# Designs tried in a protein design chat: VH-VL binders against q86iv5. Part 5

Target 1, 237 residues: q86iv5
Amino acid sequence: LDSCSICVDFVGNSLNDLLNIILNSGVIGTCGDLCSAVPGGQIVDTVCDLLCDYVGVDEFIKLISDVDPDPIYICEKISVCKTNDNAAASLDLVQINPQNGTVGGTFTLSIAYTVTNTIATGQLAFNIIDPTGNAFGDAVLLVQQSPEQYTQQFQFQATPSEQESFPNGLYTVQALVCEGSCGSPHPNTYTLANGTTTFTISGADSSSMSGAGSFSGSSQSTQTGAASGSGSGFALF

## First folded at step 7 (VH-VL)

Design e6
Fold by ESMFold2 at other seeds, look of step 9:
Structure e6 (fold): chain C 237 residues (1-237), chain A 122 residues (1-122), chain B 110 residues (1-110)
Amino acid sequence: as target 1 above (237 residues)
Amino acid sequence: QVQLQQSGPRLVRPSQTLSLTCAISGDSVSSTSAAWSWIRQSPSRGLEWLGRTYYRSKWYNDYAESVKSRITVNPDTSRNQFTLQLNSVTPEDTALYYCAREGYKYGAFDIWGQGTLVTVSS
Amino acid sequence: QSALTQPASVSGSPGQSITISCTGTSSDVGYYKYVSWYQQHPDKAPKVLLYYVTNRPSGVSSRFSGSKSGNTASLTISGLQAEDQADYHCSSYTRSSTFVFGGGTKLTVL
């Protein structure tokens, strides 16, 4: 992994803890004082120390404490992630299969996009909006995505859970490709392209079921470039 | 030398509000390096953290889940003190109440008040 | 019931070493390193002995030491003295920005 990806991963996983530590301690005079308190072991402490020492503890705390803190933005302000205000891309395909499925079934989301000016640090993000307006989704970090054609696939099983019951009805998929964090109000952030598709689910019975949705991703392409990702969780933009 | 001096009624009727005051000397309630807590102790429950107030560019509060709906901890910068207000008390709120400073960057209570035994009884 | 589990009592003779455990969860003792220990004599306020698992404030004897493994923290008192007879409490800062205490341990010096 490059330094930008390491920074975004660290900040994204540690942001809430960093805020809690900053507010609880009040007396943070060195990066060691801050970073030694972050959970996750020696590797996490080392990454924290390196990033914090690079900009200085006061600036690091200021960036973490912003009203709307954003891991990509923070890493851009630290200068370990680059920005490109002229980044450009288009969405070629947003497709989900099957378009008509069942509760417990497996769905594959396929996204194809073309970068026409380098995405320095950005995201490929999606939300799936259920019939009641509840949303779930994910995002994949894009670092130094050169002008090329890319594909990305995500897969999930529609297993009802406390977070998403998968009710019967029409689902909307929204996909975005962005410079910076999709949906963020911060500088150097742009929605470069967007696309939507829909699918339906039938046969839901959420009254007696429990489970959590997870995402696995892989990049599929016959062109010269491909984006890849794996993960679980939910992303909103 | 930092000292905490507690004051307030020792007898409170059920359903009323318990109010205690902690006066600070040798430090400021608005110190950005400290936080100000209330902790109670009973034979059946031991020590129980209730809540805190602290200043970090603005005022913050954190409260224990068990009392969150009934508790308020307020600073008073003009008198350099902070207060506990616990609404709708019952006999189960009978305890020895402490105020305490969290003065270490690693979340520990380094200065304690003298304690106030509060009895909730008709 | 207390959020953190301590033994109700321990005992030892002068000069011996004893250890008091404090067991929590991955959301408190097992999450941050914000674990502290307090000594409390009868009719007195608690006094901090250790913070950040192992750190000793000025004026606290080096006979008091601490450790943590997983969800369990430990206070060790070496070279027991009569004045060590007291109640001992552990505390942890939680991932929810709250504090929790153990039920306390009464140490008897025989």
Scores: ipSAE 0.452, ipTM 0.751, lowest interface PAE 2.3, mean pLDDT 87
Fold by ESMFold2, fold request of step 12:
Structure e6 (fold): chain C 237 residues (1-237), chain A 122 residues (1-122), chain B 110 residues (1-110)
Amino acid sequence: as target 1 above (237 residues)
Amino acid sequence: QVQLQQSGPRLVRPSQTLSLTCAISGDSVSSTSAAWSWIRQSPSRGLEWLGRTYYRSKWYNDYAESVKSRITVNPDTSRNQFTLQLNSVTPEDTALYYCAREGYKYGAFDIWGQGTLVTVSS
Amino acid sequence: QSALTQPASVSGSPGQSITISCTGTSSDVGYYKYVSWYQQHPDKAPKVLLYYVTNRPSGVSSRFSGSKSGNTASLTISGLQAEDQADYHCSSYTRSSTFVFGGGTKLTVL
């Protein structure tokens, strides 16, 4: 993995812990004091130390403690992720299969997009809006995506949970390609392309299976270049 | 040097509100390097952390899930003290109540009040 | 009742070493390094012995030492003395920004 992806993955996985440590400790004078408290073992501590030492502990704490902290934005401010205010892309395909499914079923969202000006650090994201207006989604990190055609798939199982009951009706899928974190108010953030599709769920029974939807991503290119990414999180628009 | 002095009633009826006060000397309730907790002890449960208040650019609270719906911990900066309010008490809330300072950057209670035995009974 | 498991009692003779365990979960003892130990004599408030697993406050004897592995923390008292007879409590900060305590261990010096 490259430095940008490592940074975004670390911050994304450790943000809540970093905030919890900062608030509980009161006074943190060194990166070692902060980073040794982060769970995940010596590799995680080493990544934390490298990032924190690069900008200094006070600036690192400030970035983490921001009102609306964002892993991509934090890693851009640390200068391990690049920005491109002229990034450009288009969406070639947004499709979901099956278009008519059932609660408990597996749905696959397929997205094809073409980059026309390099995406320095951004996201390919989706948001699914259920019939009641509740939304859920996910994203994959895009790092130094040169001009080329790319594909990505996301899967989820429609298993009812506290976050999403999967009621009967029409669902709207929104897909986004972004420079920066999709939907973020931070500088150097742009929605480059968007697209929509729909699907339906029928046959929801009175019984529910507990569990949260899980998402997985894969990326494939049929020409030179490949989408790569790491990071996980809730996508909001 | 730093001392915590507790006050409040020792007998509370079921369904009433338990109210305790902890006065701080030698430190400030607004200290950005401290947090201020209530902890209770009973023969059946041992020590049980209830909640805290602390200042980190603004005021924060954290509460134990077992009492979260019934507890409030508030600072009083003008009197340099903090309070416990525990609503709707039952006999299971009978305990020796301590206030305590978290004064180490690594989550430890270094200063304790003298303790207040509170009995909840009819 | 208690979120952390300690033995109810332990005993030792003067000069011996004893170890008290404190077992929690991956959301408390096994998550952060915020584990602390307290000594409590009869009718007294607890007194901190160790914080951050191994650190001793000023004035605490070097006979007290701590360790942690996985979900279990340990307090070791070497060179046991009569004044060590007390209750011992472990505590951990949790992933949910709360603290939990063990049920306590009564140490008897024989």
Scores: ipSAE 0.406, ipTM 0.737, lowest interface PAE 2.8, mean pLDDT 87
Fold by ESMFold2, look of step 11:
Structure e6 (fold): chain C 237 residues (1-237), chain A 122 residues (1-122), chain B 110 residues (1-110)
Amino acid sequence: as target 1 above (237 residues)
Amino acid sequence: QVQLQQSGPRLVRPSQTLSLTCAISGDSVSSTSAAWSWIRQSPSRGLEWLGRTYYRSKWYNDYAESVKSRITVNPDTSRNQFTLQLNSVTPEDTALYYCAREGYKYGAFDIWGQGTLVTVSS
Amino acid sequence: QSALTQPASVSGSPGQSITISCTGTSSDVGYYKYVSWYQQHPDKAPKVLLYYVTNRPSGVSSRFSGSKSGNTASLTISGLQAEDQADYHCSSYTRSSTFVFGGGTKLTVL
């Protein structure tokens, strides 16, 4: 993977531990002092040291301790990820299937978008709002997305859990294409396009269920040799 | 030459509030490189960390889950001390109570008070 | 919070080496490297022997050493001496920003 994706993945996965280490220690004088405490093994420790040494420990701590920490923003500030204030895109399709489903059913969200000016570091994100106002969603990282047409699909099963019971009613889907983290107030961040759709759930089983949910995605380009950007990051809605 | 000196009552009735004070000399309760904890010891439970207070541009607290609903640890910067308040005590709260400084950057208790044996009974 | 498991007692003769184990979980001993060891003589407060698994404070003998593998930390005392007879406690900082202690180990020097 490229250095931008590695940075965003590291910060996204380690942010809570970095904050805990910084607060517990009070004074950290070297990248080694900070990074050796981060769990995840030698590879995580090495990535931490490389990024921290690149900007210096004091600046690294400052960026991580920001009031609204954001992995994409942090990686842009240390110049591992690029920005484009002129990024541009449109949303061509936001479609969920089935539009009328049941609890326990599987839903596929299809998003098609066109980039008209390169997205340097951004997100394709979605947010699903249940009838009570509770929201869940996901995002994929976009790195150096050239002008092209792209598609992405996400799939989830409406299995009730402690975090989302999937009540009967009308659900709203928001989709966003962004330069920077979607919804972030940080500089060099723009919502390039947005769109909505709706679907309904009705069903016989609303039992609570514990467990982790996951989303699966894919993307395709209509331009020969072009590649779609993807990666994990914060879901920011 | 950092020292911690404890004070407070040694007998508390059930349902009342246990209050202990830890006075600090040779260091500041607002030191950004330290944290200030209460730890108790009993034959049945051994050592048990209860909670802490510390300053990192603002004041923070962390509390053990077992006492989180009943505990408060407060700094007092004007007297350079910190306090333990434990509400609704029962005989199971009978223990030897220590205050302690976390003075290493990797979480360890390097300075301890003398200990206060607190008995909870009628 | 989880308690850490230590043997209740251990014994050794002067000059021998002994090892005391401290077993926790992936949320404490197995998560961060914030593991510390304390010596406690009767009627005295605990005294720190090791922190960050292996680090010795100034004034602590090099006879005390530490290690960690997985969810288990170990304190080793080499060249055992009569004054080493005491209780030994391990502690770990947890993923939940709390501290937990082991049950303690009584060391008897024979």
Scores: ipSAE 0.440, ipTM 0.733, lowest interface PAE 2.3, mean pLDDT 87
Fold by ESMFold2 at other seeds, look of step 10:
Structure e6 (fold): chain C 237 residues (1-237), chain A 122 residues (1-122), chain B 110 residues (1-110)
Amino acid sequence: as target 1 above (237 residues)
Amino acid sequence: QVQLQQSGPRLVRPSQTLSLTCAISGDSVSSTSAAWSWIRQSPSRGLEWLGRTYYRSKWYNDYAESVKSRITVNPDTSRNQFTLQLNSVTPEDTALYYCAREGYKYGAFDIWGQGTLVTVSS
Amino acid sequence: QSALTQPASVSGSPGQSITISCTGTSSDVGYYKYVSWYQQHPDKAPKVLLYYVTNRPSGVSSRFSGSKSGNTASLTISGLQAEDQADYHCSSYTRSSTFVFGGGTKLTVL
């Protein structure tokens, strides 16, 4: 497994805890002081120490404490992930099946995209916007995606939860291919392509619980072509 | 030596606002290595952390869920102090109130005020 | 958020060792290493004995030691002395950026 993916996974899983530790302690003098406080196993502590020691504790804390920190950007600033300001891609297909479904039903989102200039570190991401404006989604990390055509599928079940009740109505699917983290204002970040589709849910009961943007359906992903895409959890943008 | 000096009323009527002040000597309320908390103690609840204020490039607050809707903790840099305001008090808020510093690298409350016993009664 | 559970009282004779437990959850004691212990004599403010589970502030006797396993932290007082008679409180920083305290333990030196 490559260093970029390891870095993005670590930062993505530990960013909130790192920030809480930094804010609670105020001043941290060594990478060991910071990283030993991070919850998780020895592997998490080891990855933390390696990344922190690579750039130095002061720079590492500065990156974590940024106003809008994101895992891909942090790993790019550390130079573990590469950037390509000339990355280019197009979306060939954004398709959801079934177009008309029910609460509890399974939906498959199929995305086909063509990379025309290498995506160094980026995302394939989607948002699903329910009839009330509540959004949920997911993303996969793209590392060194060479020029060619890719197909990615996501599958989720419309199971009501506190985060998303799946009300009756029209849902909008928004798909993005990005260099960098989709929706991020950071340097070296670009939306390369976007596409939309819609679907409907009927048969849901009165459901007014969820108004938050958390992803509440299950999702699974597969990819064809060179290099696989698998990545971070929920994405909103 | 760092010291915390408390002031404020000892009797408050139900539904009123409890207001306490903690003056800091030997340290700064804007210290980037400290945080400034209010903690209360009662026979029924023991020690209970209420909330804090601290400076880390900007001012932050954290509040205990039990009082979050009623509490405000504010710094006053010109007087080098911080305050507690607890709105809509009831007799359940009767307690010995402490201010405390969460010290540099301690992860703990290393300096405490002497306490102010506040009674909420008609 | 979560109250931490301590025994209501413990006792020991001078020279003995005693241990006070502090049990929380995976969201507090079991999450970060920000666990601290306080000694409180009658009519006085608490005084920090330990922080970061095991660390002693300057001036705290090495007779006080701490440990943590899972969701339970422990304070051990060795070589018990009469002046150790006090209330003892544990505290933990939580995943939610708050602090919680135990109910306190009254130590009686016989």
Scores: ipSAE 0.424, ipTM 0.750, lowest interface PAE 2.6, mean pLDDT 87

